# Ledger of designs, part 243: VH-VL binders against q9umr5

Target 1, 268 residues: q9umr5
Amino acid sequence: SYKPVIVVHGLFDSSYSFRHLLEYINETHPGTVVTVLDLFDGRESLRPLWEQVQGFREAVVPIMAKAPQGVHLICYSQGGLVCRALLSVMDDHNVDSFISLSSPQMGQYGDTDYLKWLFPTSMRSNLYRICYSPWGQEFSICNYWHDPHHDDLYLNASSFLALINGERDHPNATVWRKNFLRVGHLVLIGGPDDGVITPWQSSFFGFYDANETVLEMEEQLVYLRDSFGLKTLLARGAIVRCPMAGISHTAWHSNRTLYETCIEPWLS

## First folded at step 11 (VH-VL)

Design xa13 (framework fv_acimtamig)
Fold by ESMFold2-Fast, scan of step 11:
Structure xa13 (fold): chain C 268 residues (1-268), chain A 123 residues (1-123), chain B 106 residues (1-106)
Amino acid sequence: as target 1 above (268 residues)
Amino acid sequence: QVQLVQSGAEVKKPGESLKVSCKASGYTFTSYYMHWVRQAPGQGLEWMGLINPSGDSTDYAQKFQGRVTMTRDTSTSTVYMELSSLRSEDTAVYYCARVGIPFSDYDFWGDYWGQGTLVTVSS
Amino acid sequence: SYVLTQPSSVSVAPGQTATISCGGHNIGDKSVHWYQQRPGQSPVLVIYYDSNRPSGIPERFSGSNSGNTATLTISGTQAMDEADYYCQVWDSRTYVFGGGTKLTVL
């Protein structure tokens, strides 16, 4: 009776990270078939995002094919960007609810322990030197690094995010927009206490300008130009915004109140 | 400099409960998961469970499910491990250990370990 | 339920190469981490993700992992390397340790 749910994890995660989320779904929607994809787990989550998109695409095709009434996606952190690309490259997806859990939809610009671990001598102000090189673009985290002080380098060097956001031209842009618009609901979740996603409004398609002032989705050029369909989805009533304070980055998938408020209503 | 400092040795009777603390310093406490591992005298290492310091999520090894509880206090950067219904077989050195990758609960490795807390359970 | 098998002891002369095995079903599909524990001390990470050395661990420590066996190799062994060595993997919902190998340098 309930549509199947497909879960895509984030940076350095695996299906184990969602043990509490699966418990919540089982309690409120018993009988739901939930598939948490164990692809690109742990360190493999650092592989280029287009490589991950291809692998996840191969895994979701048979699941979608067996569910003619549609499926739901729950995509956490970096996984939300993978799901953005999946919805664009798949001509025949049947996704009803795309639930984005604290994903850097407009990119990341923040000093986090991820960066200290991966690039110990780098700060957010100088990471653009690494990320916008050919070598840097071999790492998933650099595929969505968006330095607002070097936007020209981001637009020219980003092999992933700038393309799926329609910030740089791509031959497939029109088809990607058409495919993305097939989604039933775009459910955006995030909050000010995440501590990793910077700015946190990136989860809602907001981002820094050159002065590090956050501009919300409706002020973004990609929205105003409707580059991949955000303006069309909002006009259709298909975008749901569910911000919640008090939730840290690793708690989005394990907080019952968050689940009941922002996720449960969209799992038909 | 990263340090994990545990509470001192304890002597307990069968049926009592213990609560061991592990105070972290030198890094962002909420960025790294924490594990508890024990070692009986002359024996190897045994995993007990993990806690996410930034949230309330825990997971325990099946052997300890129902009698272990892990908690944390973010104001003091301290994790706690409580074990109830103690038996003589629970005599061991108990260690806390930080996971080597920030924000990850997958494929655990302990990059920093506490000094250990000896717990002796005898009548 | 997953089990890691290590030899209980290995002996080597100073300056020679010591090898410590860690056996597990399809362990090559998992990531193996290695710890050194000296008597009365906490474990110290010496190898993570099969073959990576933490800062401060000498180059003489190396690791490999394929098929059903992971191996910790210590070249040019020194008296200070005498310790218990444990391998460790993540399996499903558990953090599994091997039984430990006592390395004696004589």
Scores: ipSAE 0.759, ipTM 0.887, lowest interface PAE 1.5, mean pLDDT 93
Fold by OpenDDE, second read of step 12:
Structure xa13 (fold): chain C 268 residues (1-268), chain A 123 residues (1-123), chain B 106 residues (1-106)
Amino acid sequence: as target 1 above (268 residues)
Amino acid sequence: QVQLVQSGAEVKKPGESLKVSCKASGYTFTSYYMHWVRQAPGQGLEWMGLINPSGDSTDYAQKFQGRVTMTRDTSTSTVYMELSSLRSEDTAVYYCARVGIPFSDYDFWGDYWGQGTLVTVSS
Amino acid sequence: SYVLTQPSSVSVAPGQTATISCGGHNIGDKSVHWYQQRPGQSPVLVIYYDSNRPSGIPERFSGSNSGNTATLTISGTQAMDEADYYCQVWDSRTYVFGGGTKLTVL
């Protein structure tokens, strides 16, 4: 039998967003128990990510308990960060494949219509004024806002991304690293035509330097320092990178070719 | 200024197909889902389906499955809705409506509507 | 299927408060949106996410949602407010509209 699959949605999504993915899984892996978590839907996805992590944790714990052989996680967009954090705080998770589906794993720094809608009077260049304030950090978007021109503010004010990345010292860093390393495989999916995740390489833990030059995962301090286990995972062959062009952000969970190429192989 | 301009009224025979266009302007066309809603004369609103920003994904109401097709042309900022095998009960005003949140097909939609397209199906 | 129930009609005198209800099982757990449709015109969003007003919508429009009933309230009703009003939610695999309420300003 196939291991259960748990799905976590993204910003302004719901469980319904994954109706096509569910169909694909049922077709290719019949009998798979797929649970698309219906938590923090729509506007509720703006709640602080730690709150979301707690909520999703409560939901996945029973599922994991009933699946001693392990489970797979598919986490889309903002959900990918939620899942990474979830795996960091859970010392007893049994996740085999963690599939990060076009997630801003290294943060977001872009002028998208999404951002403009949420912050109509702000450009990415000055959003740090909002996101790195105490009240800004009450919004999920700001929890993974990563301004490369204000690294000091990011490191000091980011209450989520900087912590799960181990970029800011905290007492749980070692334990979180240990927990995250329990994952069997980290499957990173994304692509250049996403249009939302900025830079798109963030889905692969790439990101801007101070000159807005995109550096790869292996060039990131979090990798070099193995602050949360990326270097270790790579060394053990546990990281899979699956880039795909021609996929828009809203199509990652509804593209059959993408599913067959990047998702299906890791659901066995 | 967001505008949705639909094609003109049509008269069809039973069994034919209709294709209504909705040209969008005043916003980033490729960032918003588009919905189609129809309204029979003297009746309420009925959801038909949606199409995502890129046009590569659609979701149709069960009632119209197999009969409706929604498409997008990004080069002209136009969304199309085609309904085949027309019946007299398909006589209605058809509306396109933009979702209010970029890149979202959930919950909130309909912040801007087209002017409507009357399609009359009669023998 | 999920059903939204609205009164077929509501009448109010000018300047008075109009209240239009939208009933649905545990509708309070959903996000309710309201549309205004004047005769011969397209629907216009007047309330989204239970109680939020889009730009350009007068402050006299307000919404609430709890339990099994969502409510659209129009304070100081004006003649121009005469229209059909529809509530709308998302449920399972579809978007559901109420049957509509005709608001008459006497």
Scores: ipSAE 0.115, ipTM 0.670, lowest interface PAE 2.0, mean pLDDT 94

Design xa14 (framework fv_acimtamig)
Fold by ESMFold2-Fast, scan of step 11:
Structure xa14 (fold): chain C 268 residues (1-268), chain A 123 residues (1-123), chain B 106 residues (1-106)
Amino acid sequence: as target 1 above (268 residues)
Amino acid sequence: QVQLVQSGAEVKKPGESLKVSCKASGYTFTSYYMHWVRQAPGQGLEWMGIINPSGDSTEYAQKFQGRVTMTRDTSTSTVYMELSSLRSEDTAVYYCARVGIPFSDYDFWGDYWGQGTLVTVSS
Amino acid sequence: SYVLTQPSSVSVAPGQTATISCGGHNIGDKSVHWYQQRPGQSPVLVIYYDSNRPSGIPERFSGSNSGNTATLTISGTQAMDEADYYCQVWDSRTYVFGGGTKLTVL
């Protein structure tokens, strides 16, 4: 009776990261078919996001075809951006709930330990030199690097995020919007204690202006122009916001209270 | 400089419990998962489990299920490994080791290791 | 349970190339990590993700992984390389270490 659930992992993750989430789903919705996609695991999560979208698309097509009543997506961190693009490029998806679990939907601008590990000589203030080059755009993390002090470079160089957010024009934008709007519910989860996603409001389509003041979703140009359907979804009552304090980035998929509060209600 | 400093050597009797500490410094404690690995005298390395210092999430090797508990104290940047119902075959050097990628619990490797804690279980 | 097989010992003369194998079923589909342990000391990571060197590890250390065998190669072997070497993989929610290889440099 429960719709199948497809899980898409984040940066340097695999299906192993979701062992607790799968236990929670089994306890509350026994019989649910849960598929954690084991593609682009570990270091392969650094491959360009459009390449990841193609691979995940091939994997989800047969799952969706077998479930005429629909499927749910749970997409963690970077995986939430993969799922955003999947919903736009697939002309025939049947996703009911898209659960975005602490994903940088408007991008990332933070001095995290990921940045220190990948680019040890870089700071958030100068990473734009690497990320907005053709070479940098071959790395997934640079595909959603959004430097609020270099918006012109972001808009011109971003090969992924600026396009799926409709921040830069693309020939497929109208089709991508129509496809995305087929989603039943967009469930946004995130919180102030994440410690990685910067600003944390990026998980709710908020982001920094040039002064590093956070503007929420309804003040974003992408929302106001309804570039890919956020305003339409909100008007339909299809957007769910579930912020929770006290949860660090690696705990979203292993916190029972979060699962019961923000995820469980949307797994019909 | 990343450092992991473990508690000192211990002598235990069969049936007792052991609690080894590993104090981390030189990096953001909550950003990196921590392994526990042991080595019996003259033997190889044996994985015991892993802990997420920011969320208390743990995974233990099947051999130690029911006997091992891993905890952390973020105020002191310390992880603990507790092993109960000790037997003579638990005599080993116990190591903590930091996972090599921040925020990841997949396909771990230990990039920095503690100095080891010798635990002797006898009499 | 998954098993990794290493030779018990390998001996080389100084300046020669040492190769240490790590055998496992379809190990080429897994990521292999290698540790060096000198007597009385903690293990030291020398290779991760099959072939990557941590900061501070000399270029003479290299790794490969294909089919059923992963290999650690030490070129221009030095006396200081004398140690036990362990390979390690992740399998089925657990970590598997090889039995270790004692490298002797004489």
Scores: ipSAE 0.627, ipTM 0.845, lowest interface PAE 2.2, mean pLDDT 92

Design xa15 (framework fv_acimtamig)
Fold by OpenDDE, second read of step 12:
Structure xa15 (fold): chain C 268 residues (1-268), chain A 123 residues (1-123), chain B 106 residues (1-106)
Amino acid sequence: as target 1 above (268 residues)
Amino acid sequence: QVQLVQSGAEVKKPGESLKVSCKASGYTFTSYYMHWVRQAPGQGLEWMGIIDPSGDSTDYAQKFQGRVTMTRDTSTSTVYMELSSLRSEDTAVYYCARVGIPFSDYDFWGDYWGQGTLVTVSS
Amino acid sequence: SYVLTQPSSVSVAPGQTATISCGGHNIGDKSVHWYQQRPGQSPVLVIYYDSNRPSGIPERFSGSNSGNTATLTISGTQAMDEADYYCQVWDSRTYVFGGGTKLTVL
C-alpha cells in the first residue's frame, strides 16, 4: 500500500485548491489516503505562521500516528514554509518525502500583485518598514519577507524565517536541525515562470545578495553553515531539485506534466 | 481603472453554441481568476464556473459540466465562455467577474463585473 | 447543497435603515459577500468578507455575519439604493448566491 499523503495549501487557498492533485494521485496511486488539510483557509492564511504551524501540527499528529510506515507531505507556496517549520519542531515526525511545491523557502522579496493588493501603498523596497515591525510580524507574508538590503532588520525582526533557517541564534536551533533531518527526501519544485515567488530560485533556497544577484543554495550561508541541515541532506542525496518552466504559480498543483515529473515519483 | 468589456448580444437557436468574450484592462490580466455568472430574465444570479490566471485550470458548476468551456487569451487579455447544446432556458445575461484577490479562487469573489451579454435562445 | 436564504423583498422609507438578511447553516463560519444590482445594470460588490466596503461604496453600507445569519445594513437609505441585493459564499465545490432581495425605497 502507498503511504498516506498530507497536503498543506498556500496563501488565500483552501483544500479545494488541490482537487486536481487529488485526482492525479488517485489515478496513479490508487488507494492512497490523501488528506488535504482544511485549516487557515482564505484570509485566515494571513495569520502568523507559527500559529499555523501549531494548528497544522495538531492535524498531522494523528495522521502520522496511524501511519507507522511514514507519510508524504505536499506543501504548496506559503504552505511549504509551514511544513518546513512543522518538521523542525516535531521530534517524532515520520515524513518520508517532503515535497515543497513552489514555496518561498528562502523568503520573498518582490513586487507581485499579491504584495500590491495587501500593501497598496508600499513597494518591496520600503516594505521592511512594515514587515519588520512587531505588528507586521503578525501577518504571514511578513514572516518570510526577506529584504536583502536590510539584512540586519531581517535577522533581528523576522520571527519566523530567520529562526527556522537558523540565521538568528536561538535555543532550539540544534534540536530543530535534528528534527528536520529526519525527513527522507526534500523535493524542491519551482520554476522561472512562476510569477509570484520572487526570486523564483527561492523555491530552491536560492536568493538575492545585497546587490540583488541571485545566489544558489550552495552559496547561501544557511547551507555553508548547515544551520538547519541543508548541507547534510544534500550530502546524503536527500535533496531533489525539480525545476520546470512554463508553470504559473496557480498551476503547480494542477499541471499533470508537473505532477508526473516532479511529484509522482516521490509518492511511492 | 479596471474594466471588463464583454461581447455584444446574441440570438441563438436551440442546439447551437454561444461564445461570449470578456476583455479585461486596467490590471495585470494574468494575476486574477475570472468567474462567469449568468442571470435569466427576472431571476437571480447563477454561478457557471471559474478559470485560473493561466487558463490551465477551470472549475465548472455541476449543472454545466460537459457543456461549458472557459478559456483565456493572455495576448489579448480576453476570457471566453462557450456554452454548447443551447436550450431556451439558457436565455440569460451572462457576466464575467474578476476575483478580488490575486491568484486566489477562494473566499473573495467578484469585485469587478462586465456589462453583461444577453443571449437569447429561441426557435 | 449549501443554501442561502434571503427575503424576497424589503421596503424602507427614505432616510430609514434597511436590513437584509442572508441565512445559511453556520454562515458565520464563512465569508459573506454582498452584491447590489440596480435594474438593467451589472452587479456591484458592496460588501466583502462580511463587513468590508470596497472603494467607492458609501459608508452607509455595512455588513455583519454571525451564527446562521449574515446581514447587510443600509443606513440612511436613499432612492438610489433601490436594487436587488445578493449574498454570496463559497462552499466546498461551488459559489453560492442567495435568491436575492428586492429593496424598495418607498
Scores: ipSAE 0.434, ipTM 0.803, lowest interface PAE 1.4, mean pLDDT 95
Fold by ESMFold2-Fast, scan of step 11:
Structure xa15 (fold): chain C 268 residues (1-268), chain A 123 residues (1-123), chain B 106 residues (1-106)
Amino acid sequence: as target 1 above (268 residues)
Amino acid sequence: QVQLVQSGAEVKKPGESLKVSCKASGYTFTSYYMHWVRQAPGQGLEWMGIIDPSGDSTDYAQKFQGRVTMTRDTSTSTVYMELSSLRSEDTAVYYCARVGIPFSDYDFWGDYWGQGTLVTVSS
Amino acid sequence: SYVLTQPSSVSVAPGQTATISCGGHNIGDKSVHWYQQRPGQSPVLVIYYDSNRPSGIPERFSGSNSGNTATLTISGTQAMDEADYYCQVWDSRTYVFGGGTKLTVL
């Protein structure tokens, strides 16, 4: 029998976005109970990420309680950050595979059509003025805005990403690390043709330095300091990296080859 | 300036197939979902389905399941709607329309519409 | 399966306020979008997410949505506002339109 799967969507999405993913799971793992959470759908996905974490936490508790063998998470785009925090704040999660589907794990720094739609006169170079204000931090997209040219502002103003990545101190950091380390597998998926997640290596805990040169996970201070357990997970053999070229941002949950290669093997 | 330009009017016989094109310009073609809506003479608007120009995923209204196919060509920034086994009640103006939020297929609304393609199905 | 109900026609004198209703079960829990369609032309979005105006749409267009009725309001109605008006919602997995209301400015 297969463990239940819980799906968490991304920015401006709903459960409707995952109709093809559900078809693939049903074909390869018939009988799997898949719950796609319809919380913070559409424009509600702009709500602060800590608010979303609380809501998703309340929804997953009964699902996890009913599954003594454990559950799997598939978390898409912004949803991957929700799931990162969820795994840290839950003292009792029983997640086996956490499948992060093209999520900006180290943050976002890109001139995307989301940015143009939400802030028409802004460019990535000046969005820090909005995002690192108290007002800006009330929007989910600003909670993971990571301007590599204004690291001081990011570290001081980020109410979400800097805290869950252990880049700024938090009283709960030790407990969050302990909780996150209970995960069985951290499956990281992403690729160069995504077109939205910038840099795309953010999905693998890589990110820009001050010169916009990408440094991979093993060169990040959060990894070297083992701030929330990445180094420990890698040493345990619990981190899976599955990059794939040719996949655009909206195709990660609807591409059969991607599913068979990167997702299917982790749905025991 | 966003523009959607559709193919010209067509006359078809019952049992034939229809293929309408919609060429997009003035924005990043692969960033916005596209939907197809039709309007029979003297009637209201009727949703047919949606396509992701980037990932090529689709969803169709139940009424058209088995008869409609939507495709896209990213090299020409064009979406297509094919409707088979045409009947006289398929006489309508067919519209393509861009979904109003980038990268979203939720809460459908059309912010820009093509000029429409009149299709007449007659014996 | 979800049904939106609009009056078939509404008449108003120039300069007066026109109101067009869109009825649906618990429609206040959904987001309503409104389109204007002039004869021989494609639909034009005039209101999205219940009450928001796209760039270029005059301030005299406004919307509201509560309970079982959404309303499009056009203040200071002008001859150029003569058109068919359609409301629209997303329901589960479908795009649902109302039957349309013909606005006549006499």
Scores: ipSAE 0.806, ipTM 0.904, lowest interface PAE 1.2, mean pLDDT 93

Design xa16 (framework fv_acimtamig)
Fold by ESMFold2-Fast, scan of step 11:
Structure xa16 (fold): chain C 268 residues (1-268), chain A 123 residues (1-123), chain B 106 residues (1-106)
Amino acid sequence: as target 1 above (268 residues)
Amino acid sequence: QVQLVQSGAEVKKPGESLKVSCKASGYTFTSYYMHWVRQAPGQGLEWMGIISPSGDSTDYAQKFQGRVTMTRDTSTSTVYMELSSLRSEDTAVYYCARVGIPFSDYDFWGDYWGQGTLVTVSS
Amino acid sequence: SYVLTQPSSVSVAPGQTATISCGGHNIGDKSVHWYQQRPGQSPVLVIYYDSNRPSGIPERFSGSNSGNTATLTISGTQAMDEADYYCQVWDSRTYVFGGGTKLTVL
């Protein structure tokens, strides 16, 4: 029988966005129990990420407890960061495949229509003034805003991403690393035509340096220091990279070819 | 300035197919979901379905499932709604409407609407 | 299937306050959006997320949503406010419109 699948949505999403993904899973793995978590839907997705992590944690505990063979996570966009934190804070998770679907794992630095809608007069160059304030850190999007021209401010002010990536010290870092390393497979999915996640390589733990040149995962201090286990996972053969061109941000959960190529193989 | 410009009025016979277009301008077309809503003469608004920014995802109201198809052409910033097996009760003004939050299809509102396309179905 | 109930018509004199109700089971747990449709024109968003006004909508328009009833309130009603008003919610499977309320300003 197939392991249960838990789906965590992204910014301004709900379970409704995953109707096609559920059809694909049902077609290829009939009988799979899929739970799409309806927590922090729509505008509630703007709540601080640590608050979302707590709520999703409470929801996934009973699902994992009922599946001794293990579970798979599919986590889309912002939801991939929630799942990153879940794997670190849960000392008893039994996740086999963590499928990160176009998630800004090293952060976001882009002029998107989300930014224009939320902060109409802001540009990516000046959003650091809002996001790196205490007020700004009460919004999920600011919890992973990573301005490469103000990296010192990001490291000092980020209440979520800098901590979960081990870029800034935290008392629980050793336990978080131990917990994260229990994952069976880290499946990273993303691509150049996403149009929202900027740089798109953030989905693969790459990110801009101060000159906006993208450095890939293996050149990141987080990887080199093995701060939360990326180097260990890669050495173990547990990291899967599945880039695909031609997929826009809202199509990752609704493209059949993407599903068959990048997701289906990891849903044992 | 955001504009949604729809194709002109049509007269159809029962059993024929309808295809209405909605051309968008003034915003990033590929950042927003689009709705189709219709209104029979003297009646209220009726939701028909939604299409994703890339056109890879659609959802249709149960009443229209099997008869309606929604598509997008991102190169021309145009969304289409096709309704087959037309009946006299399909006589209505058909509207396209942009979803108010970029990249979202949840808890939506239509922030900009097309001018409407009157379709008359009669023998 | 989720159903929204609106009164078919509401009449007010110019300058008076009009209230238009939208009834639904536990509608207070949903977000309600309101549209104005003047004769021969397309709908115009006047309230979103229960109580927020889009740019360009007069402060006379306000909304609330609690329990089983959402309400659109128009203070100092003007002749230009004569229109049909529709409430709308998202329910887990579909987008639901109320039947519409015709507002007449005498």
Scores: ipSAE 0.720, ipTM 0.880, lowest interface PAE 1.8, mean pLDDT 93

Design xa17 (framework fv_acimtamig)
Fold by ESMFold2-Fast, scan of step 11:
Structure xa17 (fold): chain C 268 residues (1-268), chain A 123 residues (1-123), chain B 106 residues (1-106)
Amino acid sequence: as target 1 above (268 residues)
Amino acid sequence: QVQLVQSGAEVKKPGESLKVSCKASGYTFTSYYMHWVRQAPGQGLEWMGIIHPSGDSTDYAQKFQGRVTMTRDTSTSTVYMELSSLRSEDTAVYYCARVGIPFSDYDFWGDYWGQGTLVTVSS
Amino acid sequence: SYVLTQPSSVSVAPGQTATISCGGHNIGDKSVHWYQQRPGQSPVLVIYYDSNRPSGIPERFSGSNSGNTATLTISGTQAMDEADYYCQVWDSRTYVFGGGTKLTVL
């Protein structure tokens, strides 16, 4: 009776990262068919996000087709951006709950060990030189790098995030908005102790202004213009915000209290 | 400069328990998984298990399940490996190693290794 | 359980090319990592993700992975390269090491 669940992993992840989440689902919703997609695993998660969207799209189509009552998506970290694009490019998706686990929905601007591993000499203040080049945009992490001090470069060079957020014009924007609005619930999860997603409010569509002051979702131009449907979803009562303190970035998919509070209620 | 410094050599009797420490420095401790690998005298490398950056989840090799416990103290940047019900076959050099990708336990490789802790189990 | 097979020993003359194989069923579909271990020392990563060299590893070290065999190649082998070499993959939910190959440079 439970709708099937599709799980999309994050940067340098695979299905293995969700073993605890699967245990929780099996305990509370026995019989749920859970498919954790093993595409773009490990280093392949660095491939351009539009390439990943195409691959994940091909994998989810048959799953959705076999579940006429609908499916749920649980999308972790970078995977949350993949799922946002999936919901926009698919004319016929039947997603009920889209559960976004600590995903940088408005982008990333923070010195993390991912960036130091990929670009050892860089700091957040100078990474824009790499990420907003054509070469940099071949890396998934640069597809959602959002430097608030170089917003003009972000808007011009971002091949992914600026487009799916409707921050830069695209011929398909109207269709993408229509498709995204078919989602039943947008469940946003994140918290101040994540340690990777910077600012952490990016998981709730908040982000830095030019002075590094965080402006919440309702103050963002993308919300005010309703560029891809956030204002419409909020008015419909379809957006759920579930912040939780004390959870580090890699613990969102393995914390029982988080699961019971923020995820379990949306899996019926 | 990344360094992993392990506790000193130990001699144990069969049936006793072992606790080896691995103190990390030179990087953000909570960003990397840590794994434990052992090597019996004259033998190859054998994976024992992996511990999450926050210490709240672990995965152990089937052979050691029920006898091994891995823990983490983020305040001291130290990882521990405890092995109980020791047998003579547990005589080995025990290594801690940092997983080569931050925040990932998939597609692991050990990029930095501790110096090793020799544990001798004999009656 | 997944098994990696390495020759127990390989001998090479100084300046010649040493080749160490790592056999596994469809190993070309996995990522292979290689470690060098000198007597009394900890393992040192020499190749990761099939063919990538960490900083500080000489360019004479290279790797490949295709079909059922991954290969570590050491060109212009030097006496200092004498060591045990281990291949390693991640398979499903476990980490698998090869049995190790003792490289002798004579």
Scores: ipSAE 0.534, ipTM 0.812, lowest interface PAE 2.8, mean pLDDT 92

